# Miniprotein binders against Ferredoxin--NADP reductase: the designs that were tried, part 28

Target 1, 346 residues: Ferredoxin--NADP reductase, of Oenococcus oeni (q04hb6)
Amino acid sequence: MDNEIFDIAIIGAGPAGLFAQFYAGLRELKTALIEATPRIGGQITALYPEKTILDVAGFLGISGRDLVNELKLQTDLVDSKTFLNSEVTNLKKIASHFEIEINHHASFLAKSVIIASGNGSFSPRKIDVPGSSEAEQSGMLTYLLPGLSEVADKDFAVVGGGNTAVDYAVELIDHDCHVSLIHRRDNFRAMESSVTKLKNSRRTNFLTPMKITGLSPKKEKLEIELQSVPDGAVKRVSVDRLIGGFGFTASSRTINQWEEFPEQFNQGFLTNEAQMTSIAGIFAIGDASIYPGKSDLIATAFGEAPTAINQAVNYFDPDRGGPQHSTSLNKKEVFKHDRIKSRYNS
Key: E = the ipSAE of ESMFold2; O = the ipSAE of OpenDDE; V2 = 0.75 times the mean of E and O plus 0.25 times the DockQ between their complexes.

## First folded at step 21 (miniprotein)

Design n5 (from m3 with M25F Q29E; at its last look DockQ between E and O 0.66; V2 from the best seeds 0.58)
Fold by ESMFold2, look of step 21:
Structure n5 (fold): chain B 346 residues (1-346), chain A 81 residues (1-81)
Amino acid sequence: as target 1 above (346 residues)
Amino acid sequence: SEKVTIRFEADSPEALEKALREIVFRAVELGGEVYFEFEGNELYIEVEGVPKEVLERIAELAEKIARELGIKVKIRIKEEK
């Protein structure tokens, strides 16, 4: 697995990277989509899951979460590899290939690279108490909302006092979950309407002012040890899942360590009309790319992705032939997918 | 180590998101470690892991951003013990 050679490595699984992966799959390229966090979606999933986006072509408004879900459905139409929890810690040129180092341990080769988000992308702030590593390994402690199908009547705990925690709690009660909201103070620093909604719901249990002092995953439940902030009294609760809502972190230390680091301009990688960076064979799209006249829109990134993919093919395999439109690909297996067949090819 | 804390306040989520991107990008570019969270109509940001002189440059940027966007800001440079 460590010696596998890909046509294209795509760094970042936000909207731009997801669409690049899909388009590359239509071109039948072998791709690796690499994401540092546990989930796809990038900034939209992490920061803006419920915000309505009006300027994504083809949608009469769409939430960040729904946009990522639609992009996932597209990537599911093609056979490609996605590596979650995988931080790119180095990028270097080895003969005619690029070596991509993951988490300081694993590496693989690619003929070209597309940077689809900065290596300083946002990561959830982690809980650091006895048992937290074990709870996370078991899947009972997470930092992002789970898929919300089939979660009705499950017992969740959410910890935090800002918009992240309160938004998670609201979403969970809207899907018929029971939520214990844990915070070290009685006051929440969140939107008043959201806090009021939680206070009016019979599905919300406020555990404040309390802090988590330990976690113990069991066979079916996660035990949470709490300590009352005013008097130090210990309380234990048992839930199906705990979600941390402590905000986000960012740094550029991993980017600064890359041996092949393209030239930047105004905080983005300078790219030409082919989306190529200052390093031949390395391209940038979306938030990673800067050029004169760039608009910082998802719609722009969706146009940049096919350009970068086709120019990467021209770079490493110029005899393969030019770009193809999706309508010219109608005979591929992707058109046998049930969703497409039921809509257009029935 | 020393850190700067920045708290923007605005009724416009778009203004807070613009402020976030500008501060985070510049702080990360200068080698900073950034933490942030949205708290109601406020955006809370901490930056650490850089010398005090760099923290002061980030503080000055935050004041400039607040003026340009017409939003409120509170800034403190603190020492973490």
Scores: ipSAE 0.551, ipTM 0.874, lowest interface PAE 1.1, mean pLDDT 83
Fold by OpenDDE base, look of step 21:
Structure n5 (fold): chain B 346 residues (1-346), chain A 81 residues (1-81)
Amino acid sequence: as target 1 above (346 residues)
Amino acid sequence: SEKVTIRFEADSPEALEKALREIVFRAVELGGEVYFEFEGNELYIEVEGVPKEVLERIAELAEKIARELGIKVKIRIKEEK
């Protein structure tokens, strides 16, 4: 990896991290957004993509998915780099900058770090059947949806019966995919509207009441062995990819052990008025931040992001100064996307 | 081994998320293993891997959280079959 030193490394591509990335871009900072999972959106994407959020400023209501999409579109307006599938396994201070270790083998260098990882402790509940490890290694079994805009796959299976599986299935059909929804019961414990949407879709095949008994990755398809719960009859289906939607697990084993680990309180890092942690040059925002009087809202996280970015600049380049308000920015120079140039030139 | 099962019910997903965060933190801090799933307007949580006395403490916490948030909760401590 090129010996590139970033001005800011943002850890976590949730709503706080995404907005921080955008704002850093507005200030023309060389920024890396680092995300452990294959998708942006953090807990919104993982837990409630179909839920309507009502307490985000400027929206009467917006779905979790749509909010993430809007945040992504906003980040596309600025020059920034996003690294997915990149778990921060270590954070180390080296001289005047930080080394961020990724997946125990790669590293980024940055002058400052913003932790936007939320509560970081959730892992998808895994499927444990013959062939599951092989299927996961091949990428044919996943527990998060891939970036659907770039995926050539069109034939999915989803297994589960709660919001996770149903929301995944809804998202897949909204992207013109076919979905085989596998559940051990005929009844789904999910939002009724979402279940109804799936039932009314020609793209959804219900494989109920059935359980997965085995997985066989093939060259182009994943073969899924199913067993009928009531009579034990065996069925096999082939799909491009299986998505596990059994919910999530948390344990003490998921605690990050960094060399530079800021002081924590409860689930967050203690921060001051500058959103700076106990370690100078490391900031925290959103659910990763704890301070007196904090409101645990996305709206609050959006306020914390500019604060952290501006204070990061003051930390690594106190003489830089620069505009803190978007109205003072030369929009023509900052925005690379033609669509916004046209709106502000009128 | 025993486990505690907690079901929160709320119309607000934010309330359920808050409940989740508090339970998960405390359960993990106490050395428990947590499973959870959102189920419509309900949040289902299982905690295991800790002594019964700790499960009871988690149950008490869940009741407290439910009261504070003004949401419904159903709690069961049962043997894992």
Scores: ipSAE 0.552, ipTM 0.867, lowest interface PAE 0.6, mean pLDDT 86
ESMFold2 (binder alone), look of step 21: mean pLDDT 86; pTM 0.846

Design n6 (from m3 with F36W F38Y; at its last look DockQ between E and O 0.72; V2 from the best seeds 0.61)
Fold by OpenDDE base, look of step 21:
Structure n6 (fold): chain B 346 residues (1-346), chain A 81 residues (1-81)
Amino acid sequence: as target 1 above (346 residues)
Amino acid sequence: SEKVTIRFEADSPEALEKALREIVMRAVQLGGEVYWEYEGNELYIEVEGVPKEVLERIAELAEKIARELGIKVKIRIKEEK
C-alpha cells in the first residue's frame, strides 16, 4: 500500500463527511473519505432517503436521496479519494501523524482526522457463512446492485424475502439477467405485483425453501451451497454474482477499541469551538460531535465541516494561512468537468 | 437474549420511514442492535442487545408512534432460545 500521507482523513460518508471532503478539496488538501458501509449518505441513505428535508439552506425542499446525490456531485469536483466498505478498527497516533486501521488489515496515514461517523453504524445485513468474506473481497458477493449497464454478468443470485431482494430481482430481470432467488420460505413478504412479475418471468428461478450454507469463489463463477429447509438436502448452484438482500442493521458499536479514543458524552465526541476533540489533531463534526448549544441539524453539520477543516490545517500547517473563500478559488481548476458549464451557462 | 419485533403497516411509505427513523435512532441511543426490512406495505423491525426493560420502552415508543401517525402496529417480545 503506497505510504501516502493524507492531509486529512474523514471517517464517515454522511452529509457532514461528504461536505467536509468537498471543502477540503476546495482548499487543495489531500483527503481520504473512509466509509464502513458500501454506501454514502449515512443515516439519510439508510433511514429516510425519501424524506423531504426543509431545513437545509438554499433548498425549498430536497429529498434525502437527492441531497446525498448533490453532495456527491460536489465531491466529484475536487481531487479526493473515497474508500467504501472500510471500517475504522483502530486509530493510533504515530509521531506527527495518525494511523487509521481499516478492517484489521489495512491502514491509512493522515496528518489530521475528522470524525463524521454520526450516531451509529448503518450497514446491510450480511451473509455469515463459510466463504462469505472471500466472496465479498472478490466482488462476487455484494449487497448492492452493480451498474447493470456496465456489467457483463448475466447470471445472478439474490438472497432474501422482503422488498430489498424482490426489488433487486425485478431490476435484474428488467436488464435481461437471469436470477436465482433464494429464500428460506416459499412465500415472499414483498409487493405482490413484484412477486407476480418474478413468477411470470422465465428468467427467474426460485430456490425455495432454501438457505445458503457456504460460498466458494472460483475463477469465473461463485459456487453457492444451499440446504433445503424441510429435509436438509444439499444443492449447489453456480452464478456470476450473489446479491444479499436482507435489509439493514444499525448499532452503536462504538470506536471503543481505538488506541486514540477522544472523550465522549452521550455517544458524541466532546468538541471545542474549533470542533477539536480531547485529542489534538482529531476533530468531530455532525452527529459525532457534542458541544454546548449544538443544534442537531444537517445545516449545523455543514457549518461545522469548514470549521473543522480550517482548524485541521492550522494544526498540521499553521503557516498556510486562514480560510480561503470559494470566491478566491480558481474556478477553472475546480470546475474541470464539462457538466457544470451547461447548468450555469444558461 | 430477548428481542422485540415491531411491524408497522401503512399505505404511505413516508409514514413507515418516519416510524423507522424514530425507532432506530432511539434503539441505537439505548445501546440496541437494530435490524429492519420493508415487507410490502409493512416495515419489520427487530431490536436486541438490551435488557428487557429497554425493549419494553421501545415497544411503548412504537405504540406511541403508531398512534401519532395513524398506522397499524404489531409488537412482540420474544426470548431467543
Scores: ipSAE 0.604, ipTM 0.875, lowest interface PAE 0.6, mean pLDDT 88
Fold by ESMFold2, look of step 21:
Structure n6 (fold): chain B 346 residues (1-346), chain A 81 residues (1-81)
Amino acid sequence: as target 1 above (346 residues)
Amino acid sequence: SEKVTIRFEADSPEALEKALREIVMRAVQLGGEVYWEYEGNELYIEVEGVPKEVLERIAELAEKIARELGIKVKIRIKEEK
């Protein structure tokens, strides 16, 4: 059971969403940052981490990677929650709140919603077999390695035949796990040295050429049904976790099945001067929003984020007061960061 | 519908990342559904969900990118039913 209620759910962890999360934290709001992929940074991290960006105010040039790192440092200064590998599969209005459904794994409430997902949706390619939704909801099927400090002697399965799957398997055997590597072919299209390392390890079990035909989560283990590709013979294995390593997908926005789905124009959600969409309590920022005179720049999104946060507060708690500037917020802890301290010493 | 498959091959991970960025951003802008995966020193990309003429534009871009970066590319447009 999950009874957690957030002030704001922010959908998308690109630059706009990250800055919105930080600003909300300065206002001491309880936020959930929800990202469909395993990584923050959105398009920057996925596509152009090394590009020098000249039009982010306050930086005399900054690489995409460094910009994401700076935004991460800001979010680390505030008390906030980030949910990676978490696709919002539905949005409902429940009385004065919104119910956010994620991957059939959890459902939580928020008083308001900010859509910050940009023009493209980036997510890992998911396995789709009988039982896969239940397996993912149980946490036994993921697309991200777990924390590796306490996983020794656990039984993992990894499915896929490219660099992602092979790299995951290598990391797991390096941490004393047992790994069943599942692929529909006997050969892998991955770095040859990594494949050789797996073949030379007694902790690796190759289940090839085989495909997954079903998943059944049990109390403590996940049962995986496999089918031999050449002859169709069925085999079952039981593991602690299954990790998918299939690569990534991207497309234009595909959230048109939400129960609360705001009006769009040219693939952006129409917003007013408060960054509010056609649905009261739902806001959009960055490339997700469109309005007359909009420029689709990171700089513009950074201005939109505080507006949306403050207007969301006005929506669900107007007695809390208007916008607050960081110079008026007396958070003693924020001044402990080394780079902030060093600026005092001039 | 048809799809285009693109395979870039380079020893430099940075070259493959640049190729990925340019193809994915343009393909999504044109309304495409994109899938990609790194396979050894290759970058595999599929684009679908758009008319064949758009797939041909993406193929032309992939050839241009490969030429500019000095890397190998293989491109195929295939009909899927």
Scores: ipSAE 0.538, ipTM 0.870, lowest interface PAE 1.2, mean pLDDT 84
ESMFold2 (binder alone), look of step 21: mean pLDDT 86; pTM 0.853

## First folded at step 23 (miniprotein)

Design p1 (from n2 with D13K P15F; at its last look DockQ between E and O 0.84; V2 from the best seeds 0.61)
Fold by ESMFold2, look of step 23:
Structure p1 (fold): chain B 346 residues (1-346), chain A 90 residues (1-90)
Amino acid sequence: as target 1 above (346 residues)
Amino acid sequence: SEKVTIRFEVRAKSFRALWEALEKALREIVMRAVQLGGEVYFEFEGNELYIEVEGVPKEVLERIAELAEKIARELAKELGIEVKVKIRIK
C-alpha cells in the first residue's frame, strides 16, 4: 500500500455498505470499500437480482439489481476507493489503528471499521479446466450476467443445470441473444416453465449431455472444447461469452481467524445503539449486526449506516462536532450520470 | 473425505411462499454450517435447495444434519406447507 491511512474501512459492498460509503463521502471521510467478489451488490445481486423489494423508502417496488444500480449512482458522486476481489483475511489492531489484511498478502490501515457483509460470503463456483484462468482474465468467462444493453444477436454459452444457469439463459434469450446451454445431463433441475421456454425458443441450442474440457480465448471469440458424456466425442464451439451457472460456495475460514473478531450472537455481531461491536472502533450494520428488536431489512440497514459512520467519527475524531452534512462533491461530476442529468435538467 | 448432502424441498401454493421458505432454509442452514467451519456449496434446483458441506469432522456434519431436519419441521409447522428433506452423510 502507499502507506495510506483510511478513516473508515467498510467490509462488504451490499446495499448497506454502498450506502455507508456514500454517507461517509458526504462527511468528507476517506473510505475504503472492500468486497471479496468481483462486483458490488452483495447477496442481493448474486442470489436474488430480480426479486422485487417493496420496503425500500422512495420506491414503489424495485428489483435487487436496480436498487444496487441506484446505490452505485450515489457512490459515484463521492471520492472513495473500492477494492473488488479483495477478501479481508485478517483484522488486527495496531495502536489506535486497524490493519486490514487482503487476500493473505496486502494490507492497509484504517482508523475504524464497519462490517457490512452478511453472515458468511457467497461466491460463484468457478469452472476449472485448461484455459479457464485465461478466459476469465480476458473477460470472456464470467459468472454473472453482463449488462444487457447492446447484447442483441451476440452468442452466449451458459454452463450448468440448475436454476442459476436456466435463469441466465432465459434472460439472455429475452434480450435477443443466441444461447448455447451446456450441461452434463439431458435433463435440467430447474423450474419447468423456464426449461419449457428455452425449449420453445429458436435462439436456444442445447449442448447436452456434454462437459467442458477446455477453453481457448481468441481475439474475437472464446473457443469451447466439449466432450460428449456418453461416447467421448469431442466438439468445439465458438461464442462471444461463456457464463458459469453452477451455484455458490461459502466458507468462514478467513473471518473466523481474524485477530480482532467481535463477539457474535445467533450468527451476527452484537452491536449497541451506536452500531459498535464488542471491539471499540469496529461497527456492524445490516445483516452483520444483531441487537434486540433488530429487523433484517434493507430499510433498517440504511438507517444504521449513518449512525455507524457518525459514531465512527466520534470514536476517532470527536472534534468534528457530530453529524454534519458537508460535501466536497465536484460539481462537474454530479451531473455525469444520465439518471441524475434527467432529474436536474427537468 | 466426509460430507453431508442436504436436499431441502418445499411445496407451496404460491411462488412467494416457496421462495420465502427456501430463503429461510438457506440462511439458517448455510450460515450455521459456515460458522462451524464448513466448506459449503449450494444451488437452487427447481423447488429444492441443494447443500453440500465438507471440511469438518463427522460429528459436526451430524449436527448440521440435525439442524436441517429441525428447520424442515419448523417451517412446515409455522408456514403450513409441505417440506421434505433428504440427508446423506457420505
Scores: ipSAE 0.501, ipTM 0.846, lowest interface PAE 1.5, mean pLDDT 83
Fold by OpenDDE base, look of step 23:
Structure p1 (fold): chain B 346 residues (1-346), chain A 90 residues (1-90)
Amino acid sequence: as target 1 above (346 residues)
Amino acid sequence: SEKVTIRFEVRAKSFRALWEALEKALREIVMRAVQLGGEVYFEFEGNELYIEVEGVPKEVLERIAELAEKIARELAKELGIEVKVKIRIK
């Protein structure tokens, strides 16, 4: 890995991290956004993609998905690197820099770190059956919805009985997919309206009460072995993709292994007015940060991100000066994307 | 291995209030459990938040349970909603 030293490493690609990445790019900082999961958006993507957020400034209401998409579009305007599937397994201070270890085998070097991991690392609960690892490696088993632009007329299976599975199934049928919904019970513990929608859809096949007992990736299809809960009868179904929708797991195990572990209070890293943690050069923003009087809002996180970025600059390069006012930025140079040009040329 | 199971049921007049309550409960309970060294599983189940915590001593599980009850009372008071918590320690 190139001995590339980043100005800032941002841990977590949630709303706070995404906005921090954008703002860092506006400051022309060499930034790495490091995300443990295969997707950006953090808790919004995981838990709230279809929910309307009402308390973000400038929006009358925006879906979680749309907010993440807009944040992503902003980040695409700046020169920054995003590293997905990269769990920060260690954080170490090395001389004047930080070493950020990912997945126990690789590392990044950065002059400063911004922790934007939210309220812990939420990981989808995995399916643990014969063939699950192979299916995941082949991409036939996933725990998040795929890009929906190419899912039309595909056969999906979704496994789970809560909101996660039901919401995934709803989203898939809304995009003209066929969905086999697998659950160990006939009764779903999800939003009643969503369950009703699925029941009324000809595109939904209920495989209940059934358990997955094995997965077999084939060339074009995933074969799912199912067992009936009441009688043990075996059934096999073939789908294009299986989506695990069991919910989420959270643990502090990974963060607790960091050599540089900032002081925590309650649910976050204790930060000062500069969003700096107890360790100089390590900042925290969003739900990863706690300070007296904090409001646990996305809007607050968006305010904290520039503060952390600016203070990070002050930490590693005190002579670089203050942020340029966004109004002084040449919009034509900063905003390379045509869609933004059209909004600002009107 | 000892485990606490928490079902946090919210009856709210609006989806907004429901979600706000469930989200707050999630943040406060799950994160505290994680901080205490617990392995947490959670899922939203309609108007309920289902939480499982394991990997910690019974005393810690009891503390998490107490926290859940506290949060329920606080949410009920703050949001004017009905909150029911069902806790099981095994």
Scores: ipSAE 0.581, ipTM 0.873, lowest interface PAE 0.5, mean pLDDT 87
ESMFold2 (binder alone), look of step 23: mean pLDDT 86; pTM 0.851

Design p2 (from n2 with F42W F44Y; at its last look DockQ between E and O 0.66; V2 from the best seeds 0.50)
Fold by ESMFold2, look of step 23:
Structure p2 (fold): chain B 346 residues (1-346), chain A 90 residues (1-90)
Amino acid sequence: as target 1 above (346 residues)
Amino acid sequence: SEKVTIRFEVRADSPRALWEALEKALREIVMRAVQLGGEVYWEYEGNELYIEVEGVPKEVLERIAELAEKIARELAKELGIEVKVKIRIK
């Protein structure tokens, strides 16, 4: 058994989970954020990463991708652990703690659990070829655009034939990248204006009709093995990053296999005013929770997260004290961040 | 049958109205199909939304198909736009 004990384990890295991780860090709690997929963002990443969201307090409109990036920057300000590609496969009560099983074998302990996984499991459709797991582990294969300020001068490959792949390619050329666009057919099923823009750009290299047959991450570049669809001829290209643009999958959550399984109603966990579920010490926030008067909004989840964190503290360590304002917390490293220093220290 | 395929095509006067309609259709179908035990895949292709549902009995696929038709009619009425839907159960 792992000797590490967390104060709080947060299951799901959507907006609710990310904000809970940040707030717990402001409270100086030892937290683990656990996400089954290779990336943060939850439903935003899965369903609408490029949509402008109008109802997040404090933003005059923000894309889903940018919102996730801002939440990530917040979590980077606090000392916490994030475990991607980590499915919680069991949850078991051990005396006053919870044992959280990851990927059927690894485990650790937490004093409380916050379920922030939304109503379902969402994942990008993955490339499954020799070397794809290694490429993804290295960070050279991803399924979403990176932060756009960091992409200049990089060589990208994008694979896919629909709007996702074409839109990724357009964004990358707009940010001074070179893009090889890989598809098994010569025609794309995407917006004609976007395809035309790619065809008119010297930054775009069309590798069609071709399919990927293998990936080999090297120290500085990813080698992509391609096969021509009509005749099987093999070609190799080398890029900084490969982005999969095949769309997304969703399925039911699998948490109903846990030994500690809170009461649900219609996909959500029933919670009280403390965001506590039917199991003491287990809380739910965001779309994972249901209670009278619930609105399934990011704004609602952002309010629920501090409540759940503070009530979790009251549950496992009532002597620690009640809620605290961020301005009273001793986070000197937070004030050293360039963006905060610019706003705070005129 | 192993799967249902659904294609929404929206004709709207603005790109914003187009995407609002397609994203609403996506969310409603994905969430309901997952509730019914389906495994769902989707992608956007031009002005179309493609959805594939599998892993459930044919009668569940038929319920999802009926939902897709209902959503198409409701979006067309609510937004005053043209919505076409093509459904196949294989």
Scores: ipSAE 0.502, ipTM 0.853, lowest interface PAE 1.5, mean pLDDT 85
Fold by OpenDDE base, look of step 23:
Structure p2 (fold): chain B 346 residues (1-346), chain A 90 residues (1-90)
Amino acid sequence: as target 1 above (346 residues)
Amino acid sequence: SEKVTIRFEVRADSPRALWEALEKALREIVMRAVQLGGEVYWEYEGNELYIEVEGVPKEVLERIAELAEKIARELAKELGIEVKVKIRIK
C-alpha cells in the first residue's frame, strides 16, 4: 500500500461518516472513509432502510435508504476514497500520525481519525458453507447488489427469506435478470406486493424449501449445492452470482481491541466541544460520540461532522485556517461531476 | 456459550403498524445488546423478529430478555397491537 498519509481517516460509513466525508472533501482534505461492511449507511441500512425519517432538516420525510443514497451522491461530488469491507481491527498512534489497521493485514496512515462507527458494527450475516470463502473472494458470492447496468440476462441467485432477499430479487428482475430465490421455507416474510411480483415473474425461480450446503466457483459460473429441507434431496444449480440476503449481525468487540482506545461510556466515546475524544487527534461523531446534553439524532450527527473535520484540521495543520463558507466555494472547482455544474450554471 | 434468543411476533392491523413495531423492537434491543457488549444477530421475517444475543454473561442475557419483555408490553400498549414474545436463554 502506497505510503500515502491521509489527512483524515473516517471510520464508519453511516450517515455521520458519509457527511463527514463530503465535508472533508469540500475542504479538499485527503480523506479515507473506512467501512467494515460491504454497505454504506450504518444503522439506517441495517435496521430501518424503509423507515421514514422525519427529523432530518430540509426533508419533510425521507426513507432511510433514500437518505443514505442522497448522502452517497453527495460524497460522489468530492474527491475522496471509500474502502468497504475494511474492518478497523487496530488503531495505533505512530509518531505524528495514526495507523489504522484493517482486517488484520493492511493499514492506512492518517494525520487524524474520526470515529463514526455508531454504537457498533452492523454486518450482513454471511453464509458459512464449504466454498463460501472462495466464492466471496472470486466475487461470485456477494452481500450487495452489483452495479445493475450490466446485469441484463444474467442468472442470479438470492438466498434469504426476508425483505432484504426479496428486495434484491425484485431489483434484479426489474433489470432483466433471472433470479433463483433460495429459502429454507416456502413462505417469504417480506412485503406481500414484492413477493407477489416475484411469483408473477417468469424470471423468478423459487428454490424452496432449500438450504445451501456448498458453493463451487467455476470458471464462469458459481455452482450452488442445495439440500431440500423436508427430505434432504440434493440439487445443484449454476448461476453467475449468488447474493446473500440474510439478516444482520452487530457487535462492538472489534473496537475494544484497539491499542488507542479512547475513553468510553456506554460504548460511545466521550467527546468534548471539539468532538475530540480523550486521545488527541481522534474524534468521534454521531452515535459513536457521547457528551452531556447530546441528542441522539442524525441531525445532530450532521452538525458534529463539520465540527470534527474542522477541529481535525486544527489539530494536524493549525496554520491552514478556518473553513471557507460553502457560499464562497467555487462550485465548478470543488465538484467534479458535470451534473451539478449544469444546475449551478443556470 | 450461553445465548438469548428472542422471537417477537406482532399482529397489527396495518403493514405500517407492523413495521413500526418491529423496527422499534429491533432497534432498542439490538442497540442495548451491543451497548452491553453482546454480539447480536437478527432476522426480520415478516411479522416476526428473531434476535440472538451472545458473548455476554448470563446476567446480561437476562437483562436483555427483560428488556425485550418490556418493549413488547410497551409496543402493545402504545400501538394497540398484539405482541408475543418468546425468550429462551441457553
Scores: ipSAE 0.401, ipTM 0.780, lowest interface PAE 0.9, mean pLDDT 86
ESMFold2 (binder alone), look of step 23: mean pLDDT 86; pTM 0.858

